# Designs tried in a protein design chat: VH-VL binders against q96cp6r367to538. Part 2

Target 1, 172 residues: q96cp6r367to538
Amino acid sequence: SGRLLINSVFHVGAERLQQMLFSDSPFLQGFLQQCKFTDVTLSPWSGDSKCHQRRVLTYTIPISNPLGPKSASVVETQTLFRRGPQAGGCVVDSEVLTQGIPYQDYFYTAHRYCILGLARNKARLRVSSEIRYRKQPWSLVKSLIEKNSWSGIEDYFHHLERELAKAEKLSL
Short names: E, the ipSAE of ESMFold2; O, the ipSAE of OpenDDE; V2, 0.75 times the mean of E and O plus 0.25 times the DockQ between their complexes.

## First folded at step 1 (VH-VL)

Design a5 (framework fv_anetumab)
Fold by ESMFold2-Fast, scan of step 1:
Structure a5 (fold): chain C 172 residues (1-172), chain A 121 residues (1-121), chain B 111 residues (1-111)
Amino acid sequence: as target 1 above (172 residues)
Amino acid sequence: QVELVQSGAEVKKPGESLKISCKGSGYSFTSYWIGWVRQAPGKGLEWMGIIYPGDSDTRYSPSFQGQVTISADKSISTAYLQWSSLKASDTAMYYCARLSYDYVWGSFDYWGQGTLVTVSS
Amino acid sequence: DIALTQPASVSGSPGQSITISCTGTSSDVGGYNYVSWYQQHPGKAPKLMIYDVSNRPSGVSNRFSGSKSGNTASLTISGLQAEDEADYYCSSYDSSSTYVVFGGGTKLTVL
C-alpha cells in the first residue's frame, strides 16, 4: 500500500543486477559514496536455505535540515528470497530503522525490490516503499514524518535509477 | 544520565578576557547542537548561539555575532563561550543547553546549572 | 532582538486553571509547530515543560498542556499547585535568521 519508486528495464542480466545491488559490489560502494553515506558496514548473507537469506547493513546518512542533526545512524535489514528454478531474479525485503531523527520511535521504512530476468542481458527492477508505524502519530506529526520520509526515499531511488542507467550505458 | 556541567562563577573587570565551559556526558556529544543562553539580572532568556561539536559548525544570534566566540573540543566533550574583552553589560547568568531536535529543531531538553559572570570595575 | 509577546504576570489560586499566551508572527509561532515552554524557579536553570507545541517530556505532569492557534501559542496549567509558582518562557523556531527566539517571560503567582 506504498509507492512504486522504480519500475524499469535495464540491459543488465538479473544475476548481475542482483550482484550490483545486493553484494559488496563496486557499484554499491560508489552509489553509497555519491549519497554521502559513511561508516558503511555490510554483514555477509546468512540463512537456513539458499532461498531465504538475511543480512544487516549499518551506515550513517547525512541530514539536510538546516539546524537539525547533520547525520543519523541507520540499521537496514535485508531478506533475500530467490525465485524458483524456472524464474530468474529475486525479491529483497528491506527494513530501515533510523536513529537520531525526530519521531524515530514512531516509524520505520520498508522497501521491496523485485528483479525479474527477461533475457540474458535484460532485467526489470521494481522497487516499492512504504512507511510503517510502530506508534500512531497525530495527523500533523504523521504529515511531517511522511513529507520528509518520502522526500528522502524518492531522492534515493531516483538517484539509484539514474546510476543504474549510467552503469548500463557503460556496459555497451 | 544526560548531564551538562558548567564551569564556576567568574568575577572580572572590564577589558579582561574570559572563557567559560560546558561539559557534556551521558550521550553522544558530537551528535547534538549545544546552545548558549544568557539571562541578565532580572531579565528574560536570550539565545546567543549554537555549535555542532562534530564539525564545529557555529551559528550566532545577530545580537551576539562578533561579541563572543563559541567553540567546542569534541575530544573532551566540552563546549566553550569566550569574550576577548568583557564589558559591564556582559554581567549575566550564562546557560548551556542541549538542543533536542525536530525535522527543523527547537527545544533545549537538558540544561547546565549556569555560570554567573559578574563584570565590575 | 525581537521577543515573542507574553503577559508580564498571571495569577491563580490552588486548584484553578490558568493560561499563558505567547504571540509571534508567521515567521516563528505561526509558521511552525516548534514551540517550547520552559519553567524557571528562582536560582535554577530552566526546565523544559512542553515541546513541539503540545508534547510533554517524560516526568512532566499532565496538568501542563500546550496548544496553538494562528500566531498564538498557549500554555495551560490545570489544578494549580504552589510549586507551579515560577517564571514561564515560550520559545519558537524563527525563520528570519535568529533560529531561536524566546518570549519575554510570565511570572505566575499562586494565591
Scores: ipSAE 0.000, ipTM 0.468, lowest interface PAE 16.3, mean pLDDT 84

Design a6 (framework fv_anetumab)
Fold by ESMFold2-Fast, scan of step 1:
Structure a6 (fold): chain C 172 residues (1-172), chain A 118 residues (1-118), chain B 111 residues (1-111)
Amino acid sequence: as target 1 above (172 residues)
Amino acid sequence: QVELVQSGAEVKKPGESLKISCKGSGYSFTDYWIGWVRQAPGKGLEWMGIIYPGDSDTRYSPSFQGQVTISADKSISTAYLQWSSLKASDTAMYYCARHEFYDAFDYWGQGTLVTVSS
Amino acid sequence: DIALTQPASVSGSPGQSITISCTGTSSDVGGYNYVSWYQQHPGKAPKLMIYDVSNRPSGVSNRFSGSKSGNTASLTISGLQAEDEADYYCSSYTSSSTYVVFGGGTKLTVL
């Protein structure tokens, strides 16, 4: 089911790491641009509680499949759960819905980001992901979904981890 | 012991090209950003840009984008700042500095004085 | 162009405390906890005195302290000594058109 993709300590405070990843930050904008994501829009965070916030991202991703469309549209919904002020950090649940790919109505991907403050300038980021099925796919379809989805997820988070390591000394 | 050693002072004429260097030692050169900071005579500090030597990812201040080129050769732990055509207004002290903390430069080179006059 | 505002000069007497301000906007000083302070003696390279608003690097005197309130960061030097006479620069991460922005600098005179 799920996989742990990032479990690393960065020389950056929890508040800053949260701002980098979950605001309209230069880091996020630059990272998505490096991923060749286009038409990026981010809604404001909103919710009934300051400890429970939600936002929606929409963007267009390039598709590396040589036999399919060259791009697809994504709607990503993020839910932010704040940790207590003493601990520092947050948990963000992300649901990623992709349109314009084969078998798009069978599945979506879900990510959980966990930021834990360790010091004023030091935090741990853990990211785990899973593929969730809306419809039960046939064996061949499921194998294709699993192979392509995990490849994409692992590439995305490996790239993110590398960029965060570079940025931890720079605050981008 | 972390050290950044810069190349010596330069005296140039307008229109000439120039490349100055900054050699890092005592740390993993490819794991830290190197920044360039300019200080015109009697003036304050101006951030010009930074480079991550591990993959040559370079970012410029808008004021210096297109005016200079920042590069690095990780095989000899050296970063560079280059002009294709110097102007008198480029007369300044140029510092390289290692970026250790968010928005902070923890180790600085001794500076390279560049004088551009006819 | 200078984005962060510092007073051009400040002065104090030996043994006294002085404070140097650094004012920006919500896109730099006010938006993030990434403010640094540098000391520069004539003819020398800058030296990092404070990072992340209030942290001192190893080897920096505890007479130097940093703080922030809203869009203004402050460097406080207690127990002023003649050797503190120098130029002081603040810097901040910025989410605007630049990644790092410096203040205009403050000349500290110890009378």
Scores: ipSAE 0.000, ipTM 0.500, lowest interface PAE 15.8, mean pLDDT 85

Design a7 (framework fv_anetumab)
Fold by ESMFold2-Fast, scan of step 1:
Structure a7 (fold): chain C 172 residues (1-172), chain A 121 residues (1-121), chain B 111 residues (1-111)
Amino acid sequence: as target 1 above (172 residues)
Amino acid sequence: QVELVQSGAEVKKPGESLKISCKGSGYSFTSYWIGWVRQAPGKGLEWMGIIYPGDSDTRYSPSFQGQVTISADKSISTAYLQWSSLKASDTAMYYCARLDYYDSSGYFDYWGQGTLVTVSS
Amino acid sequence: DIALTQPASVSGSPGQSITISCTGTSSDVGGYNYVSWYQQHPGKAPKLMIYEVSNRPSGVSNRFSGSKSGNTASLTISGLQAEDEADYYCSSYTSSSTLVVFGGGTKLTVL
C-alpha cells in the first residue's frame, strides 16, 4: 500500500526544484547533512537519453534504536523521466535498500517524486511512497516493518517539505 | 541507431477504416513523444498530433481532433494513426517523427520514411 | 490552423547567401525560443536543420544558421550550393493547444 507524503506548491520553478532535489546541489548537501546522513556518494546521472536517466546514491543513516545498531547503510537507485517543457517538470522513481536493520531481507521502500511546472517560478511537488516486499512476512513481522518504516519515511519527507518551504521564503 | 520505420503504402476507398504504424528502435520508446505530420500532394506539412507512449498522453491539432485516433503500444515500441472512415481528402503522405524535449519543445529530430495513403473511389 | 508565414519561393546563385523568413505571433515565434527549420528534397522525408532558433544538429553544415527578432525567425544559408535546392519549413511551439505549428514552406531554387 502507498501513501501520499508531499503534495505542495512551491514558489520555485520546476527546473530549479529538480536541480535542488536531483543534482549534487547545495540544497541537497545541506539537507542530507541536517538528516545526519554520512558517507554520502552520488553517481553521475547516466542513460540512453536525456529524458531517461539513472543514478545511485549510497549513504549511512542514523538509527534511534537504543538497544540495536546505531546506523544503517543505504543504497538508493533513482530513475528520472522528463517529458519536456510542454508537460513541465519530471518524475523520479526511487528505490531504497537499507542494510543493518531488522528484517532487511523482506522489504525495500519506493518513492515517486512528481514535479509539475505551474509558472516560471512556481511548481508542484507530489511525493508518494510504498513498502515493497521481497518475501511475505508473518502478520506480526509485517506490522513491525510497517510501523518502523512509515515512521522513518514520514519524518524524512516532512523534514524535506519544511526545508523546501524555508528555501522558498529565502528565494523571495 | 535511432530509427522510425513506418508501414507500407495503402490504397483505400472512402468509408473504409485504416490503421498505419510507426515502429521505433534504438532508443527508449517510452521516453520520447511521437508526432504525426500530414503532407497532401504538392502541399506543405500539417501538424496532426502527438503521443507520449510512456503514459499515452495524447494531444491533437484542432483540425484533427475527432477525425483520427493516435495510439501507441509500448510493448512493441509502435505508435499508430487510425481512421474509422476515410475520405478522399485524407489522400496524403503521413510521417511519424520523434520529439526531443530535453532542452526544447516541439522539434522533430528523427523522421520515419512516410506512409502514402491514397483514398479514391 | 493558421500557418506561420513564409515566402512561397526564394532563389540565389551558387556562392551567394539567402535568407528565408518565418513570421508568427507572440503566441508562437515571438513568445518562445522553440523555432525549428526542416529541409525537404522531393520524395524524401523532412530533415532537421535548425532547432531552438539557432542550434544545429550534428552533421548539419555551418552554412546554415538561424536567428529571431520579435515575431520573425530567419534561416540563412551562406555559400549556396546546388544540393541546397529544396523546400524549407519553419516550425514553432505554440501556446494554443496544438504544441507545434508549421510555416507554409519556401521553395529554394539554386539558379
Scores: ipSAE 0.000, ipTM 0.480, lowest interface PAE 14.9, mean pLDDT 85

Design a8 (framework fv_anetumab)
Fold by ESMFold2-Fast, scan of step 1:
Structure a8 (fold): chain C 172 residues (1-172), chain A 121 residues (1-121), chain B 111 residues (1-111)
Amino acid sequence: as target 1 above (172 residues)
Amino acid sequence: QVELVQSGAEVKKPGESLKISCKGSGYSFTSYWIGWVRQAPGKGLEWMGIIYPGDSDTRYSPSFQGQVTISADKSISTAYLQWSSLKASDTAMYYCARQETYYFDSGFDYWGQGTLVTVSS
Amino acid sequence: DIALTQPASVSGSPGQSITISCTGTSSDVGGYNYVSWYQQHPGKAPKLMIYDVSNRPSGVSNRFSGSKSGNTASLTISGLQAEDEADYYCSSYTSSDTLVVFGGGTKLTVL
C-alpha cells in the first residue's frame, strides 16, 4: 500500500529537474544539508544502457527518538529509467535501507519519482512511496513501523516540495 | 520595476553594533533569495550569505558564519545584515543582491547601490 | 576562502576582442554549469553580464559571450568599446561548504 506525496508542476524543465534531483547537484547537496544528513556519498550512475542506470547513496540521518538512537545509517539504491511513459522525462525507483533503528530487519522503504516534461521550462513531478516488508511483523510492531516511517517520509517529501518551489522561476 | 534600495553610509567605532538594510520593491519579495556580498577597499567581491524571506532559510559562507546575522522582515520587504560588535576589518562596501533560483544558478540579477561601512576611531 | 583564478589585468584597443579566463576545480567551475560574470564600473554596484556559463540577461550586448572548457570558464568581449573599461568578476557554485565563490577580478583597460 503506497501513498502519493508529490504531484506538482514546477517552472523548471524536465532535464534541469532531473539534474537537480539525481546528480551531485547544488540543489541536492543543499537539500540534504537542510535535512541534516551527514557522511553523504554518491556513486556515479552506471548500467548496461542509458535507459537503465543505477547508483548508490550512503548517508547518516538524525533521529528524533527520546528513548532510542540519535542517528541511523542509510543505503539508498536508485534505478533510473530514462525512456518510458514519461518521454522527455524519467522514472527513478529508490530503495532505502536503514540500519540502527528498531525492527530494521523487517522492512525497507521504496519511492518512485516520475518526471514529465510539459514545456521547455515546465515539468510535473510525481512521487509515491511504499513500505515494503521482508518479514511480517506482529500487528503492534507493524503499527509502530508504519507510524514512524510515514511520519519521516511525509516530512522529507513535504520539505523537498517546498525547496523545489523555491528553486523554480516565479513570474511574481 | 525591480529595485533594491540599501540604507545609507555608516561610520562606527570598534565594538559598536550595526544593522543595515536592503528594501526590495517591484517583485514578490518572499519568492526570491537576497544575498549579501562584501567588497573591502580596493579588493574583490566576497559572498557572505543568503536568505529566503518567505521562510527565513539562511545560509552563510564559513568565513562569515558567527560574525554576522542575516535576517528579513517580509511584512516590509526588507532584508538585514547585522553585527553585534564591529571590527576595523569590517570596513567595506556591502551589497545586497537578488537571486531568482535556488542555489544561485541564475546569478544575482539585481543589485542594491551598496552601503559603505567605515569602522575607525 | 580559495577564490577562482583570473588574470589581474587585460588590455585591448577599441574594436578588438579580448578574453578573460576564470579557472577553478572540479568542485566548482569544472563540476557545474553555474558560472556567472559581473561587470563593475568604479563606484558602482556589479552588473550581471552572463549567467549559467553562456546566457545573457535581457539588455546585455551580444558583444559579451561566455563559454567553458574543463575547469576554465571564459568571458569574451568583441568589438571592444571605451565603456567596457571596468573590473570583471566570475562566480561559481561550489560543492565545498562555501556554496558560492568569486574570482579575484580582472581590470580591463581600453587603450
Scores: ipSAE 0.000, ipTM 0.466, lowest interface PAE 17.9, mean pLDDT 84

Design a9 (framework fv_anetumab)
Fold by ESMFold2-Fast, scan of step 1:
Structure a9 (fold): chain C 172 residues (1-172), chain A 123 residues (1-123), chain B 111 residues (1-111)
Amino acid sequence: as target 1 above (172 residues)
Amino acid sequence: QVELVQSGAEVKKPGESLKISCKGSGYSFTSYWIGWVRQAPGKGLEWMGIIYPGDSDTRYSPSFQGQVTISADKSISTAYLQWSSLKASDTAMYYCARHTYYDFWSGYEFDYWGQGTLVTVSS
Amino acid sequence: DIALTQPASVSGSPGQSITISCTGTSSDVGGYNYVSWYQQHPGKAPKLMIYDVSNRPSGVSNRFSGSKSGNTASLTISGLQAEDEADYYCSSYTSSSTLVVFGGGTKLTVL
């Protein structure tokens, strides 16, 4: 049901990779600016334990459709598992709700980020995504939703993977 | 088809060294962790440790750290479990198992298991 | 680390349903959705029956189902059959060790 979008090893320890992706890091700020996301707001992480934390991101994304809306608003909820000073990494589940696009009431997207420590200075990042339906669309509408959503998701994570590889080389 | 094939049964005396093997086939050996699980006669399963064959990163259970050595030779898709000096308490069935599918729905599980290597240590 | 708690034995008759519990802490079963269940017949290697709390690998009968509530995971076998007689082990990721902890095991007898 989901697609695997990133499955790469980086010469960065698991804790640093987590900080780059899931804190208010220079890397994350720069990446979101490259994507032309605006009005970015990150809530602090909060939850019952260090191993189960949640935060909410809100931001505006540009839409490239010349005949439609120029932008859409996004609410992204992230849940983090297995955070701590231990080796091994973490899992972050993300639910992305977009407003201002056709058929917005029918679906949302979900991402799972898995960071696995492989060595002291080496970690694997795996990212998988899926489209989840709140209302079952007709086959033609579903095909349209999936074509447009997967195009955007694939472009986003391809860009992320390239920027992580670039940042890795800079850090040595 | 994924398969893990382990070396044959061993009968040893206390103080002897031993190295048993687990050969993987039907998948990318360097892309998955291999774990070792011990089962003493009539007892339950105990996780011993894991190795990532791509770079030989190893993680041990605290109970087995310093007691055994886990290694792998990626050129022949084989993982190893080794003792420098066996004890009678090492008598057990030893399983290797592929650890964690790197997929969206995967977690920390053993999806494919070897047939087991029985190690008997007696005087 | 302490092993996960399972009943030593459980029994049922053909056609009945039985449930095996697996109790841990917030550092393993309660904290993560990485619970798996293994079936072991005498003299055989374990076989994965359930992973990630409730998912079945291809080829595993839908008579086997998994669930979790708080710090306790459960394996339920419906329509019990003679070939279900085996030892069952739960397992979970644990933050208090480097990767995984097993339950003590449950012997299922089909009477």
Scores: ipSAE 0.000, ipTM 0.476, lowest interface PAE 15.1, mean pLDDT 84

Design n1 (framework fv_narsoplimab; at its last look DockQ between E and O 0.79; V2 from the best seeds 0.00; counts 0 for: pae E 15.4 > 2)
Fold by ESMFold2-Fast, scan of step 1:
Structure n1 (fold): chain C 172 residues (1-172), chain A 120 residues (1-120), chain B 106 residues (1-106)
Amino acid sequence: as target 1 above (172 residues)
Amino acid sequence: QVTLKESGPVLVKPTETLTLTCTVSGFSLSNARMGVSWIRQPPGKALEWLAHIFSNDEKSYRTSLKSRLTISKDTSKNQVVLTMTNMDPVDTATYYCARIDYWGEYFDYWGQGTLVTVSS
Amino acid sequence: QPVLTQPPSLSVSPGQTASITCSGEKLGDKYAYWYQQKPGQSPVLVMYQDSKRPSGIPERFSGSNSGNTATLTISGTQAMDEADYYCQAWDSSTVVFGGGTKLTVL
């Protein structure tokens, strides 16, 4: 069971929106800095074709959970799919593995980003997320995982949506 | 150093209520990472989990004994108390309190155990 | 409550591998834990979350958990390993222990 977090139209073309989110763009750099992510490292995109690419991000995030340390290390693997090299959109699957949090070995989080071009300067961004379990947690642990993970995921994507809206207004 | 120590040993008559106290040191019962369980072992038999209590006062009990068991804590005294009603000779066992580390989800420190004998 | 089944006893010769099993419905979907208990002593954690060793536990202890069966494996078994071994799992909000296995080294 997943959740839809973003389903919004932006007055920016699909290729530009993809560059903002999935390259080492000034937008992405500024956004991660606002989130107070540190030690950010982005690998280059690589793969067998321009329609199927993979990259790895590593970074340190601040922790809002009072149980445990104030920061955690993240390894995020992104896989990019597009129908063709010139397609007006893409799908990016993200798997996020967090270390330094309670119950880290039970689960990971997954995000799907869908960018669909609607016009030359107009695109829809849809983001859905889910928590995936490697092992069945007992009820207290499941409640803690769900509460803390969804809080963080929702805050992240609401912040992202707000910053994208600001960026589009500056370009209009 | 972390230690847990059960009260007793205790001799209980059939139908009476058992009360055991576990005194902890080296950690706080307010610590959200830590909890305490009561586990018993009849002579020469298997371990049998009875009850646990978390720092936020969440509790759980062995289903078959739930109506007889109460677990509570007094964080100011660093004590966890188990109460078991309507004692029977079959309840004769060594009773342990044990700490659970919720990060690893294991029992890392156990008390020495206390012998509870139920006889007339 | 779910039942965890262990063989009541197991005998091995020194230096041989001991494999202690713990069976329960869909146990591989849960984490398994193992405790060692010597006569007159409190239990000691020897394996957690299927296959992780606590500090101080020798490398000859290993664990696995798949399908319905978790296994504690002791390679190069020594006389000091003679003890009762209990598996444990979490079920929703409760703790379940296996019946225990007496390991004899002779």
Scores: ipSAE 0.240, ipTM 0.673, lowest interface PAE 3.5, mean pLDDT 89
Fold by ESMFold2, look of step 2:
Structure n1 (fold): chain C 172 residues (1-172), chain A 120 residues (1-120), chain B 106 residues (1-106)
Amino acid sequence: as target 1 above (172 residues)
Amino acid sequence: QVTLKESGPVLVKPTETLTLTCTVSGFSLSNARMGVSWIRQPPGKALEWLAHIFSNDEKSYRTSLKSRLTISKDTSKNQVVLTMTNMDPVDTATYYCARIDYWGEYFDYWGQGTLVTVSS
Amino acid sequence: QPVLTQPPSLSVSPGQTASITCSGEKLGDKYAYWYQQKPGQSPVLVMYQDSKRPSGIPERFSGSNSGNTATLTISGTQAMDEADYYCQAWDSSTVVFGGGTKLTVL
């Protein structure tokens, strides 16, 4: 049910990679603009420790749907976990809820980002995703949900991987 | 305005093949969100779903009747056709066609129904 | 094929609350839909996705679905609510209707 979308080593340290992906960084801003996301808001990270924090993103995504709205609203909740305050790496779990699409109450997508520091200037990023169902749709609807969701997930994360690779090359 | 209208014979003989036509208006059978279903109701009895078809030609049939049913569409005429082979007096019923919103999983517009009697 | 079980009949007095049940194994994991049918007429959708009311259906109609049971509830029942009521759910790619409940308002 889940799929591995990214499993790559980048010549960027773990803390820097975390900042690029999970702060309001120029990299993230540029990436989301390339994806044509609009109305982007990010809450501050908050929580009871630096090792366990949460934030909420909201944004509008384009929809390739000739029969309905041309865009959809998204709420993405990210939870950051780190083993210690100075640990080299982190895990971020993301839950993505999309409104204005058919069967929005049936499912959401979940994504796990794992950053592992390998050296001062080197880190591994793993991203895996799954579709989680709240209610079981009939088989034809499930197939459509799976097809559209995986198409979007794969496009997003393959694009992210390419842009990360470009960003590390420019620093070389 | 969305309408569906059933047409076909009112009386069939046992063992004959029934052919029913649903003519739709106010929406297109090529619309990816729309499908048409056939549901029957014997006099004084419950609703019984028979089959449906969607714009992508995906079809489904009631399991107990699958060998007797064929559903098809003619998009240019806005018609959906149901055939049911080997009719028996127990198949006497009012036959409805109804629209399904692909995403909604329910029948939002129903035809008036047509009574088909299978002689004994 | 899965079965949706409804009581065959239910009688209420005007003003009473009518609760029509629809039972099926793990029905709460699916959406339930309800249709009203008056004599000689085609069915009319009165509740969709468990608890959502189509336009034109009075607020006295409400619905719920949890566990193995969906319920259509009519508060302040009126004579014009006298009809047959059918629940419906999907099982994979097929449609299942309940056996129907005749609601009598006396």
Scores: ipSAE 0.000, ipTM 0.516, lowest interface PAE 15.4, mean pLDDT 87
Fold by OpenDDE, look of step 2:
Structure n1 (fold): chain C 172 residues (1-172), chain A 120 residues (1-120), chain B 106 residues (1-106)
Amino acid sequence: as target 1 above (172 residues)
Amino acid sequence: QVTLKESGPVLVKPTETLTLTCTVSGFSLSNARMGVSWIRQPPGKALEWLAHIFSNDEKSYRTSLKSRLTISKDTSKNQVVLTMTNMDPVDTATYYCARIDYWGEYFDYWGQGTLVTVSS
Amino acid sequence: QPVLTQPPSLSVSPGQTASITCSGEKLGDKYAYWYQQKPGQSPVLVMYQDSKRPSGIPERFSGSNSGNTATLTISGTQAMDEADYYCQAWDSSTVVFGGGTKLTVL
């Protein structure tokens, strides 16, 4: 039920790409602003660096649904798995909980970022997403959840891919 | 104030067709969040779901009675209609219409019910 | 044709705790809802999404759902709690009710 949303090579080193996506970077800040996210907070990465680290993001997203609120509060938990120095890159698992939307108690979304270093200034980014259900809704509700969630997820990551592509050109 | 009210014949002969109407107020059947079900309860027995009409006009029926049931709605009249063919004394029951807010998947408002007796 | 199974009857003394169970295939993966029905009246929602109380429902009512069984618990049962209780869930596009439990307060 998962979807691969990004599978692209960028002329940016793995470490730089990681910094862009998973730090309080100007890139990320600008990107989230473009997405119209507001009230963005980023916790520091914490935990055992030899194993994994975790951080929490909170933000407000605009909602384009006539049946629901115009905005929603989001809590995103990211877990970072660093690759060894030889391989370069990292894996980040993200769980996104949205509050204030219809059927919020039924599901959350999960995303996996995979950054693989290919060369000093070259890395591959793979992003896959899935909808995870805590409870199984009836079929019509499930359809609505799927439709709305994937629409938002796809738009977000497609936009991210485009902005990364722009950024890599500026880094040259 | 949300209300549902069942109306129709209280006596039906065997093999005849039952037509019940649920008149709703306090909300619109054009509301994308709202659906309406028919539920019956034979005297002294359990609740039995019969049919549901979704906000998008999709319909769902109890499998064992699907061939006998038809549910429809008239948004302009704020009415939901249930027809049940080939009535039998075993179909004697109090018939309820109830609203579902799809936000919750439950029946938040019920009609008072109408007792339908099938007898020759 | 999914089935929700309830005990047909349960008796408790005033002040005691009543636990009404509802069992069904994969019910733990779904939300359960509960209705109270008194004689001559329409059903009234008393629990939604397994454990949430609607407005106006006393705190002595609680609910849980695990495995394949949902449970409605009434602590400090009162005479006014005597009624039939029905569990409800969705299966795909079908609504399913339990067989009902007659709760008697002795």
Scores: ipSAE 0.402, ipTM 0.795, lowest interface PAE 1.3, mean pLDDT 93
ESMFold2 (binder alone), look of step 2: mean pLDDT 91; pTM 0.934

